# VH-VL binders against DNA-directed RNA polymerase V subunit 5C (NRPE5C): the designs that were tried, part 41

Target 1, 233 residues: DNA-directed RNA polymerase V subunit 5C (NRPE5C), of Arabidopsis thaliana (Mouse-ear cress) (q9m1h8)
Amino acid sequence: MEETMAEEGCCENVESTFDDGTNCISKTEDTGGIESKRFYLARTTAFEMLRDRGYEVNEAELSLTLSEFRSVFGEKPELERLRICVPLRSDPKKKILVVFMGTEPITVKSVRALHIQISNNVGLHAMILVLQSKMNHFAQKALTTFPFTVETFPIEDLLVNITKHIQQPKIEILNKEEKEQLLRKHALEDKQLPYLQEKDSFVRYYGLKKKQVVKITYSKEPVGDFVTYRCII
Key: E = the ipSAE of ESMFold2; O = the ipSAE of OpenDDE; V2 = 0.75 times the mean of E and O plus 0.25 times the DockQ between their complexes.

## First folded at step 21 (VH-VL; framework fv_ecleralimab)

Design y3 (from w6 with heavy chain E103D; at its last look DockQ between E and O 0.57; V2 from the best seeds 0.67)
Fold by OpenDDE, look of step 21:
Structure y3 (fold): chain C 233 residues (1-233), chain A 121 residues (1-121), chain B 107 residues (1-107)
Amino acid sequence: as target 1 above (233 residues)
Amino acid sequence: EVQLVESGGGLVKPGGSLRLSCAASGFDFSNAWMHWVRQAPGKGLEWVGRIKSKTEGGTTDYAAPVKGRFTISRDDSKNTLYLQMNSLKTEDTAVYYCAREYDWYYAFDIWGQGTLVTVSS
Amino acid sequence: SYELTQPLSVSVALGQTARITCSGDNIGSKSVHWYQQKPGQAPVLVIYDDSDRPSGIPERFSGSNSGNTATLTISRAQAGDEADYYCQVWHYSSDYVFGGGTKLTVL
């Protein structure tokens, strides 16, 4: 009855020095400085998102520095000036509008006012609202009165571009043909694919629709590449 | 307004040929997957075939009963779908509908009014 | 080939709930679509992806799909609901497949 002593392997505490690069927000940045920085980050991410969705984005907007942004928009940007309106590359007649909302609660009145403001915009086929406050249920319903799809993003979701995260797998969006070939190849149904929810940050960033399929490639040394497919639900 | 309008139906003898047309309007036809579905008199719906968008290869697929006899084509510049039917049989007698595939769902969201094809001696 | 089976006919009293079934092998793993066809008219998509309604389709129309059976439910049946109803799926080996259709009679 030899009691094989299980050697307690010393899990060396790899102190992951999380370089708290976040702490160098010096306390002395004027409240205006923080606000302008938030809008800069959100607007930049919005442009990147729109580019990645296939919209025509000026490279100058993507390369704009915080200093340049502040020079153009000031420390307290006027929200209307922050708006983005860009055409779809595949159809220049279709435009998307990005609107930055204020810090005030978003009401039906706010949505209606916005609707009136944008009513003269020809060719709008989509809109993104960047929110700094919660939208109530009635305001959400009022968004359905627009003749095009309206997406909402909390500004916090745009402060960092999720696609630039160092550990992000390679993601490829399949077209319909590629999806069908995948399903045929593996004798699969849509519902047999792992799911990705529409509310997922990645899905929202790319504006993916239900039933689209994404190819996700994970590179893990030394094992190599692992590929998985997920269907949007 | 989104619309599909079939034309070209009529009476034809067995072994004959007929070409149907479907005129599309009110949507981006060039990017749509388009289908033919038929319905024999007093019978159910039967898928005939499809053509994918040019951007996705423009390939065609056919149901087994019509394979080798029917050809689907499209002219995106005219927003028109075609069904060339050769070697027609009596069992091909049906109302032929053109339909648009609802993106990503493999469903048909827009249908034409249909055109009657009668194959009779 | 993949096949879908529907009852030939279903009757419902006015204002009552009609249920039309569509049976297929492991149909619950598929997306099921439903079409309404009135006499002399083209089919109309009434339910897609098991339970979603196209714009303009009344909330009285609902769908479910599980196991081997999908169901179209029509609540508060109206005389105008009298029609043929077809279920449809896509199958990787059979492409687009329709059920045989169900005649709904409103009494």
Scores: ipSAE 0.822, ipTM 0.950, lowest interface PAE 0.6, mean pLDDT 92
Fold by ESMFold2, look of step 21:
Structure y3 (fold): chain C 233 residues (1-233), chain A 121 residues (1-121), chain B 107 residues (1-107)
Amino acid sequence: as target 1 above (233 residues)
Amino acid sequence: EVQLVESGGGLVKPGGSLRLSCAASGFDFSNAWMHWVRQAPGKGLEWVGRIKSKTEGGTTDYAAPVKGRFTISRDDSKNTLYLQMNSLKTEDTAVYYCAREYDWYYAFDIWGQGTLVTVSS
Amino acid sequence: SYELTQPLSVSVALGQTARITCSGDNIGSKSVHWYQQKPGQAPVLVIYDDSDRPSGIPERFSGSNSGNTATLTISRAQAGDEADYYCQVWHYSSDYVFGGGTKLTVL
């Protein structure tokens, strides 16, 4: 797995010239690995996602540059150092763990080893696995034995933060009390709300559970706001 | 292990009072909506009332037959649900269960074993 | 107030399919939950949200809900299925409502 990688973005003509006719590479070259850039982008998106889910995230992590990331973690980051563990703002005793998985296929043995590693981490109430490889069906079933929700994201899905491109309409997540008040106020039956699928990218970004409700506000210039509600299924 | 254990049942004369407790373990009690459900001997299940999580205001709701006489409270530091029953009537004779609401479903996924309250002279 | 109606009793032969109904006005628009209760024991959730099974409930328990009737179906009835069964909904004005219960007898 040790190999030279093309840097994402433009390559300078000087680098291609060295590849053409010489084995010499400038002593000051910093091509950076695609690996380190992918981890940087995914880790930054993960922090933004956790902040948006209500976790306490330091602003320094959200504003970290690629250069700063590489200074701390290197071109081939050690995956365990990339882990994120942050508390909920509303209940600091509760924490979420984000684990960056390697390129090896993920097996039931890998999942059980992870379970053991985290068994003494008090206060964990959720976990996210960032995947670089396929997880077989036995490994996925093993995730259901954790005493809390475990989510998985292919790293490719975290290279861009989707909420930066869909800020319209405004979306608010209702708690259970707010959902119940909505139903009572409008005399609605339990199944009368339109649905959003669990696989919807917005649902996955916020980690929403079945039966949660989101309020969607469309801002229409001539008439003002139009509001609709959707229930997760 | 997730469980609920009720206690405090017994024999009480009409007009009397009793306080039931429900000890919770194995789950995040402070964020759970908790309920009391009763069952008169030989009869069906009847919802008594609920208390919401403190995060969502900690408010209570009661079935009409007990409103004004029963009070539900919670102590999240002790993982304990309470039912204060005042002005008891013979019609209140039942096994009282505590129950946890299942996620967002308005269903009851964990029940205690129940405690018997008998109201008679 | 919202009412749910169940038959008082249902009988089924061993190995056959039992169906227990729960009737209510427009119950098909509501999420229906089902509980099994054996004598001297607490209720156990066997179906939620019309048709979903909690972990540990065998696949022979299933549910459906449409129109004015929800149905709990127990295929390949076993002696251990003999119990009381209750349906339950939430209603925006009546809160949590249980049916009167159905005693299932396995012959």
Scores: ipSAE 0.580, ipTM 0.869, lowest interface PAE 1.5, mean pLDDT 87
ESMFold2 (binder alone), look of step 21: mean pLDDT 94; pTM 0.960

Design y4 (from x1 with heavy chain A32Y; at its last look DockQ between E and O 0.67; V2 from the best seeds 0.70)
Fold by ESMFold2, look of step 21:
Order: sequence, then C-alpha cells, then structure tokens
Structure y4 (fold): chain C 233 residues (1-233), chain A 121 residues (1-121), chain B 107 residues (1-107)
Amino acid sequence: as target 1 above (233 residues)
Amino acid sequence: EVQLVESGGGLVKPGGSLRLSCAASGFDFSNYWMSWVRQAPGKGLEWVGRIKSKTEGGTTDYAAPVKGRFTISRDDSKNTLYLQMNSLKTEDTAVYYCAREYDWYYAFDIWGQGTLVTVSS
Amino acid sequence: SYELTQPLSVSVALGQTARITCSGDNIGSKSVHWYQQKPGQAPVLVIYDDSDRPSGIPERFSGSNSGNTATLTISRAQAGDEADYYCQVWHYSSDYVFGGGTKLTVL
C-alpha cells in the first residue's frame, strides 16, 4: 500500500547553468549557430510531443529559450547530452528514450552499437531516433530486433510543432474500448470508417498504430462543431 | 518466450461447475484483452468470451450459449486469466483454449495448449 | 447470428497453389484472420487483417478479401501445410466468429 515508487534509472537529472550568453551569427549559413538552433527546435518539439503522448515532462524543458539552450549545450551540442528519457505518467516504470543521431550514415553497425549501449536500461518500452541522415534498409531491419517499438523522425519534421497551429482541428485519440463502443453503437464494421494514412503528420506525432481511431472536431463559426472519426491504416 | 498455459480441465457431471486457469508469461499481461475459445471433439473453433484490460474498463463479453453460466476474470498481479463455468451441459464438452488478442486487430496471435473439459454422466 | 462458411475440404498437389475460401455477408467490409491447426495442436495465426503475415509466416501464405468472399492462398504447397484452416472476423453484434474450418490435404 505505502511502498510504491517509480523507478527513474536512465533519466538521471543533471542541473546545468544557462548563464552563457553566446550570440548568434546570423549571416553564416553553415555555422554552429544554425546547428544549435535546429537541435533546440527539434528537442523542444520532442518534449512537447512526449508530453502530449502522456509522458511526464519537466515544464522547464518546455519553456527553455534558445539562449538558455545554447548556454547549457553550446553552439555545437554534444549529441549524447541531448538525449531525453522520461517515464510514462500512467505507469512510471515504463520509459521512453529519444536519441539524436549524427550526420554520418546510419548502418547496421550503428544500430547494433546503440542496442548494446541501451541493453541494461530497465523499463525502456519505446525509443525515438531523430535522424539527420538516411537509414539504409538493413539498419531499418535491425531496429525490428529491439524488444520494443522504435520510431524514427527526420529532424526536419520536428523543427515545427504541427499541433500548435490555430487552424488545427481538435484531435482526440480513442482507446480500444472507445473504438469498440463506437462500432457497436452505429452498427459499423472497422473498414467503414474513413481512413487516415500512417504517414500523416498527426499520426506520426502521436505514434498511432494501424486500426486506432481518432475523433476530429472542426469548429466552424457560426455553424458550430463538426465531428468525424478516422481509422489509421 | 511468450506462453499461455491452461489448467483445471477434467470430468464433470451435467449441472456441475469447474474453474479453468490460464497462466501467462513473457509479455505484459495487464495490457491485453484475453479470450477463451473452445473446440468440441472433431469440431471447429467457437469463441466463448473475452475480458478487456483493466485500464479499458475490465468488462466482459460472452457468446450466447454460455451467457449467464460462464464468468471470465483476471488477476493481473498473478498474470492469470480465469474461466468459471457453472451449470455445465454436455454440449460444453470441448478443449478450452485461452488466447491473446493481437494489437488492435480482433485476431488471436498467442494460444495456449488447451485443457479438456468433459461433461457427462 | 453472423456466420462464416468454408468448404469442408480442399486438395492440392505438392508444389501447386491451394485456395481456401471463407464466405460471409459483406465480409469484404471486415478484417479477416486465418489460423492453421494441425492435429492435437493449438491454432496458429497465419494471416491477419486480410493479407498481413505475422513474423515467421512464409510469403507463400497470402490473403485477399472482397465482396462476400475472403481467400487464403498457399503457393507451392508443402507436405507441412496439411492442416485445418479457420477464418475469423469480429462483428459488432456477434463478436468473434470463426468459419467451420477447411481440411487441406496435400497430395
């Protein structure tokens, strides 16, 4: 009853100062300033994405400014320091790891090295790789050998958080029970719902699987709300 | 190694009761919807009932022939699925399998070996 | 109330293509799953969602589903493919429904 603790092993918190005020070099296109800004944007989006997926994310990470980021990580951040490891709010024993990959091609050797590196992490149930280069077919196949799901995102897809646009409809993700009740209530079969492609940006943002259903609410003045349901395929 | 192992089958007289157990290992049992499926000797597969994960309400559904007589429960702390069978009839004679629902598909990807229940006088 | 119909038996010559049908009203609107069961053994999922293969199932197994008929196709049949095969769907009022099963004999 009294002795239930969440284990937070791989997510050791290191407090760093943000007082370094290094200025950005705005006219240099291939500088460390551009690189650090890309990592800052992608890392902030990753934290927002994890929060929206139900992970416990520190508010300080969500409100971090570019200046503060550069003070801690520099203009050319060391990639291992950028990693994110946070627990799921509903089950703190389950953790997700986000790894920022370098610019060199990702090969089977790279994936095997990563696998060994994380093999002792207790409680990992998912992983996200943020890519700056192509991942060859054999490397992609090697990811399927992990005991949990591994997602990949090109860093370019994380430079803007797509859910922050005012024109976006409200999206609610149904669990399995809610989906089944929807089908029973309307005497529907699972292929009779409109589809949403697995490559859709929102599907990828929330990490949705095939056959999951989302409820989409459009607010249209003055007519009011319009609700539709879509099945991932 | 993902496994399901049924136990508790045997010979029972009509009107009697029996409780089956299904021990799960090698996966996070608490996240899965689980079913019982039976097969009468020399016959085809017939779904018996299902229990949903507790996070999704833990509710049960039953096939018409067993509704009101059979009860499915689960103990997530012991990774165990149960089937309580009451008011047994000779037509309940079958091998009873426990089965794990596959992801979101309404398919069964992992099955136990089955346990035989014989209802006769 | 929702029912699936399968032929009782299908024969195929070694190395040839076997086709096992599963008929149901508007089955094309449902996701069809297929199981292989050998004597004295538990069923094994061989096709899910009409045409997808679980890990470890050879590409010789394929499936299709349209209109009122779903079909399991086994190319280049082997002796080891000899088994009973069941189709299965979920239906909003009948829940999980299995076909009656088809005995595949490899000659």
Scores: ipSAE 0.597, ipTM 0.873, lowest interface PAE 1.5, mean pLDDT 87
Fold by OpenDDE, look of step 21:
Structure y4 (fold): chain C 233 residues (1-233), chain A 121 residues (1-121), chain B 107 residues (1-107)
Amino acid sequence: as target 1 above (233 residues)
Amino acid sequence: EVQLVESGGGLVKPGGSLRLSCAASGFDFSNYWMSWVRQAPGKGLEWVGRIKSKTEGGTTDYAAPVKGRFTISRDDSKNTLYLQMNSLKTEDTAVYYCAREYDWYYAFDIWGQGTLVTVSS
Amino acid sequence: SYELTQPLSVSVALGQTARITCSGDNIGSKSVHWYQQKPGQAPVLVIYDDSDRPSGIPERFSGSNSGNTATLTISRAQAGDEADYYCQVWHYSSDYVFGGGTKLTVL
């Protein structure tokens, strides 16, 4: 009756000190300081997003510090000065406009006023509205009156660039040929692929369209790389 | 205005050759995949072949009935799609449509008015 | 080869709802597109990706796709809806496949 003493392996609790770097928002930053910081973050992310979408972005805009931003735009930036207008790298005649909206509710009147204001912009083929307030259904409908695609982003969605998250998988956007090759290789229908919703933050960041396919590579040590494909729906 | 205009149709004898053209306007032709679709008199639509955009390799695919006889090409500088038809058969008699592929959907959103090819003795 | 089957003809009374079917093996796993062709005219895309409408296509046109059957529905049929209708899919082995077409008659 040999009592095999089960050695209680001491699972050393590796207290991963998550250095909560979030706490250094010192309470004493003046309300103006918080607002300017929000716009800085959102604008920077917008430039990064536009770069990643294939627009021509000046590196100086991407490397702008908060201090420099405040020097240029002040603690209470004028929303019109925050606007971004950049051409598509593949077609410089096509420009995208990023407009930062105020904190006031966005109404049909607001949208119409914006439409009038931007009517003289030649070559505008897309627009992004950065929202600080909710848009009502009527205002949303009014966005369809623009002769180009209008995207909306809550400013909160732009405060952090989702692609810079440390644990982000490698994402590759397939072209149409690559998609077709994938489908042929595996004898698949596009509907048989795992999907990403158009409302997904990643999809929205990259401006991906329905029926596009992305290759996602997860690197997990020690198992190696795992590749999956997802179709936008 | 987005438009496709086919030309080059006509009467040809069996075993003959014909070249169709499709002139594109109102859009960036170079970025689109283009197809030929035909319709025999009183019959349904039949895909003939496709050419991909040059940026995506510019490769071609053909339906089995025309494979080896027909060749699709494009001149992006002229915004023109071509269909070279060799060794024509009576069963190739049809209206030939040029069609633009609709983005990522494998659908055709823009069609020409078609050009009639008649293969007859 | 992948094949799509459509009825040869469908009749609908004016103001009623027409339904045109397109059958194919596991067609529900495919994106189905529909074209309208009036006599002497080129085809016009009326539905893409099962249910989406191109710009300019009336809301009376709708599509669905499930199982082995896709359906084009035309509500409140008008005389101008009289046409041939074709379903179409892409298949990894057959490329672009059209149905045989359905003649819609508005009575």
Scores: ipSAE 0.823, ipTM 0.951, lowest interface PAE 0.6, mean pLDDT 92
ESMFold2 (binder alone), look of step 21: mean pLDDT 95; pTM 0.963

Design y5 (from y1 with heavy chain A32Y; at its last look DockQ between E and O 0.56; V2 from the best seeds 0.68)
Fold by OpenDDE, look of step 21:
Structure y5 (fold): chain C 233 residues (1-233), chain A 121 residues (1-121), chain B 107 residues (1-107)
Amino acid sequence: as target 1 above (233 residues)
Amino acid sequence: EVQLVESGGGLVKPGGSLRLSCAASGFDFSNYWMSWVRQAPGKGLEWVGRIKSKTEGGTTDYAAPVKGRFTISRDDSKNTLYLQMNSLKTEDTAVYYCAREYEWYYAFDIWGQGTLVTVSS
Amino acid sequence: SYELTQPLSVSVALGQTARITCSGDNIGSKSVHWYQQKPGQAPVLVIYDDSDRPSGIPERFSGSNSGNTATLTISRAQAGDEADYYCQVWHYSSDYVFGGGTKLTVL
């Protein structure tokens, strides 16, 4: 009757000192300070997004600090000055315009006014509207009158770059050949792939189109890398 | 305006050769996969072959009936697609269309008006 | 080889709804495209990816795909809709495959 004494292994409570570096942003940040910070974050993310979409972005815009941004644009930036217009790296004749909208409701009138304002811009093949308010159905319909694709982003979606999240898997966008090779290799239809919705934040960030395929690599220690493919639908 | 214009069709004897051309305009031809599709008189559409964009390897695929006899090529500097047809047979008699592949869909969104190839003794 | 089967002909009265079928093995797992071809003209893409319409194609044209059958639906048929219609898919082993075509007659 040997009473094997089960040694109670003292689980040393590693008190992970969460350094609660919650710098209480003191409530007294002037409303202007919050607004400028919001535009800074959104504009920076927009540049990063455009870079990642293959547009020619000046590195200086990507490295701009909040202080520098405020020095250039002030605490209450003029929306027109915040605009971004950059060429596609593969085709410098194609430009994308990013427009920051005001806090006022976006109406058909607002869209038409914008259309008139940008009508002299040569080589625009795409536009991104950064929204601070909801766009009504009529205004949305009015966006279809532009001769190029118009994307809309709530400014909140640009305050954080989704690709910089620490836990973000490695994502590779397949070209058409790579997609076809994938389908042939596995005797698959594109509809048989797991899907990503066009409305997905990742899809929108990269400006991916329907029927594109992405390779997603998850690294999980100790199991290793897990690879999955998803088709945009 | 986006346009495809085929040329080079005509009458040829069995065993002969013919080269078709397709001139592209109004779009960045170099970035598109291009196909030839043919239609025999009073018959349906038949895919002939495809050439991928140069950026994606520029490789070609062919339908079984034309494999080894037909060659697709492209000159991106001229915005031109070619179909070299050798060892022509009577069954190759058709209107030959040049077609642009539509983005990621494996569909054809732009077609030429076609050029007639007649193989007859 | 992968094959697509279409009826040879379909008739529809003016203002009525025409339905053209395209049958293939597990075609519902594929993206189906439809082309209209009028006499003496090149084909025109009218539906892509089962149900999407290219710009300029009337809303009267719609598509569906499930199981072994894809369907092109033409509502409120007009005389100008009289044409040959072809379904098409891509197959990993057969590349681009067309149906045999369907002649639509508007009565």
Scores: ipSAE 0.829, ipTM 0.953, lowest interface PAE 0.6, mean pLDDT 92
Fold by ESMFold2, look of step 21:
Order: C-alpha cells, then sequence, then structure tokens
Structure y5 (fold): chain C 233 residues (1-233), chain A 121 residues (1-121), chain B 107 residues (1-107)
C-alpha cells in the first residue's frame, strides 16, 4: 500500500533524540495487533481534530483503513513515522506538529531532547504530544519554554472522536472581535457568561484558550432555537 | 526577546502634529491587538487607543480626549505600530507607551520603554 | 464613564504584607489586572484576571476581587517592591480603564 501520510509541504525531517534505540528484546511482551490498532485510531482522530481546527488535512488520511495503515506502518509502527505535520488553512506558513510519544515516562530530559530535535523546523506555531505515560510537573513546566503552544493528549482520549457522538447542538467558536461585539451589544460584564471548563473534552478537542467564547445553538422544534454562550475558564 | 521600542517623540508646538512608531520583535505582531497608553509627567496611566489584528477586522478605538485628532495604524510587514497625533494640545504632553494585549484578557503583558512627547509653545 | 479609585499611597514595613485596593462599581464582575511601575521604567504586568501571575512574578504577589473592591496583596514586602501600582479593567462602554495609581513605600 502507498503511504497515506500528509507529508507534502510539512515539517523538515527531524532527527529523533528521544529514541534510545530499543530493540526487539525490550518489546517481547507487546502484541503488534493491539498496538497498531491503538495508533491507527488515535492518528485518525488526530487528523479529524486537525481538520476541525482549520488545518489542511488530506482526505486520504481521514479514510485510511486499519489494513492500509498496517500495510504502510506495520503492526509495530515506528513512532517517528506516525508524526503529523500540516499547515493552517488560513495561514499556510504556520504548521502544527503531532508527535506520538513512547511508553517511557516523560521528563525534562525528554522535553529538552524534543526541543532540540525540532529547533530548525520552520513555521511551527503549535505542537500536540500524544502520551502513553504520565508527564511530571517539571516536564510540564519545560513545555512552556517552547516559542509556541504545546498541548498534550493521553492516547486513550483519542481512541474515539467525541464529536461524532455528542453533536446534538450546533457549536460555533467566536473570535476575539466577535466576543467583544457580543459584550458591547448586550452591555455584559466580563464574568457574566456561564462557564465551560478548560479541561472539558470539547474545549480540549478544539484547543480553546481561557476567555474564549462558544456559541451553542439548541434546535428544539417546534419551540425554535435556543442560544447560549459559554466562556472558557 | 519579546520587545517593543517606541520612537518619534519630541517637542512640538500646540496645534502641531507628530507621528510615533513602535517597532515590535520576538513575536508574531500580526496576530496581536495593540494599544497606545500615555502618562503625563507625575501622573497615572491613561489608555489612548487600540488597533485590532487585521484578521479580526483591523478596526480602531480611541479614548474620548483624542478622538478625531489621533489615528492608529499598523504595518504588519514591518512589525510596526504607528500613532499619528494631530492638533496637539499641551495636555497631550506625556510619555507614550505601546503595549501588547495579552491573549483574551484585555491586559497588557508587554510594554515599550516609552517616548516623550512635549507640547509647548 | 467607568472609573477606578485607588489610594494615593500605602506604606508597609519590610517583611510585612501590603494591600493596595482598587474600587469600582461592581468591579467584582470584571477581570482586574495590576501593573508595577518603578521610577523611569515601563509598567510591568504582575497580576491578570484578578489573581493569576504572569511567568516570572513571585508568588508573594496575589490578588482578589469581589463586590466593589479588588485588592493587590504583596506578602513579605521587599525594598524592591517600592513602586507605583495601577489596577486596570476593560469595560464595554469605556474600553480600557486604569486606576489613578498607588505609591507603595517600603519602610
Amino acid sequence: as target 1 above (233 residues)
Amino acid sequence: EVQLVESGGGLVKPGGSLRLSCAASGFDFSNYWMSWVRQAPGKGLEWVGRIKSKTEGGTTDYAAPVKGRFTISRDDSKNTLYLQMNSLKTEDTAVYYCAREYEWYYAFDIWGQGTLVTVSS
Amino acid sequence: SYELTQPLSVSVALGQTARITCSGDNIGSKSVHWYQQKPGQAPVLVIYDDSDRPSGIPERFSGSNSGNTATLTISRAQAGDEADYYCQVWHYSSDYVFGGGTKLTVL
């Protein structure tokens, strides 16, 4: 099978300093079928998430089957080959990188190694780390040294795309101008909107920041539309 | 290395004009809302006006004392914010700061060093 | 137009806790930001959104906001905390509003 990755116009090849050169002896207990399926599901969800955030995502990546995935990446995929790098549709010179991390604990050393690995990647404005292990407090603090936003997702949170099963209301994300016009029009104080927690799965799926506002439209016919606004906290 | 540097301050007579510049470096200037804030000698901080990012409309808002006399503009290709001041009055005498709005908070997280404008006959 | 009121000055003994108030009508419904300005220098953001600290601001700086009063608290006051402090909000009709400033003197 041909490669279905969206590598055109993406990040430079980055040397991985995170890999300790593990061999087959250290992985004798893994079942490649389960591991490859987990990566397939998470990677497919990641592509869907990036598309929904406004990145240019190849349709072939969204429709890739498990069989096709295994044909390209094998039953025990190399993590570096799973990376995703796609440009933002509204500003193609800006790119996001998705990195699939191994099972080792994520430490400051791991974060520093990653920083070095990607330091010459032109146009990165955001990164997502897909985690299989916990990240300690110092490692999380080290992520703030990147010149762009770094998000983390446990791989378990990407095995299912939550938007496919909770799409009862229509949801629109307001930009800064739209939020300000809402406040001015209704003579609202900054804190008078109901809240939506930063840790909420929807908030994390779209990568929303504190103080952003979402417009939620419930369409309950025959009663008509009911609109609410929620502010991220 | 995020930095804002104002320039163009000086002495001008009442009724005159002056243009201030603010050079931005170390961040993606085009994505930020930018403000001018002034401080008269021995006095407090006073907001002057704001320009929004072009992707969010590029519109301006001004404090009442300067409406119709001051114009804020930006050149994203040069990472530069401008303040055109016309019909200057003695009460416009102040140090003028450019300031970057912090994300969604309506706060100013990065300030320049300021440039002094003196309006005196 | 929306206005914020601060005391003109506050004194604190070295090592003690200073509290600087910012009063405004229903200020508790607004996000309050605080700036430190030392003589001859630009303002520095020390608290945003009532109580959050930017990176690099020591935890002895804290803030609160409820009702008609927001408060900047500086615990274990140091000589280097001597400065002018300004509160600031955004208001839908007045845009960005600063308080008049408070001179903190560390004795």
Scores: ipSAE 0.613, ipTM 0.881, lowest interface PAE 1.4, mean pLDDT 87
ESMFold2 (binder alone), look of step 21: mean pLDDT 95; pTM 0.964

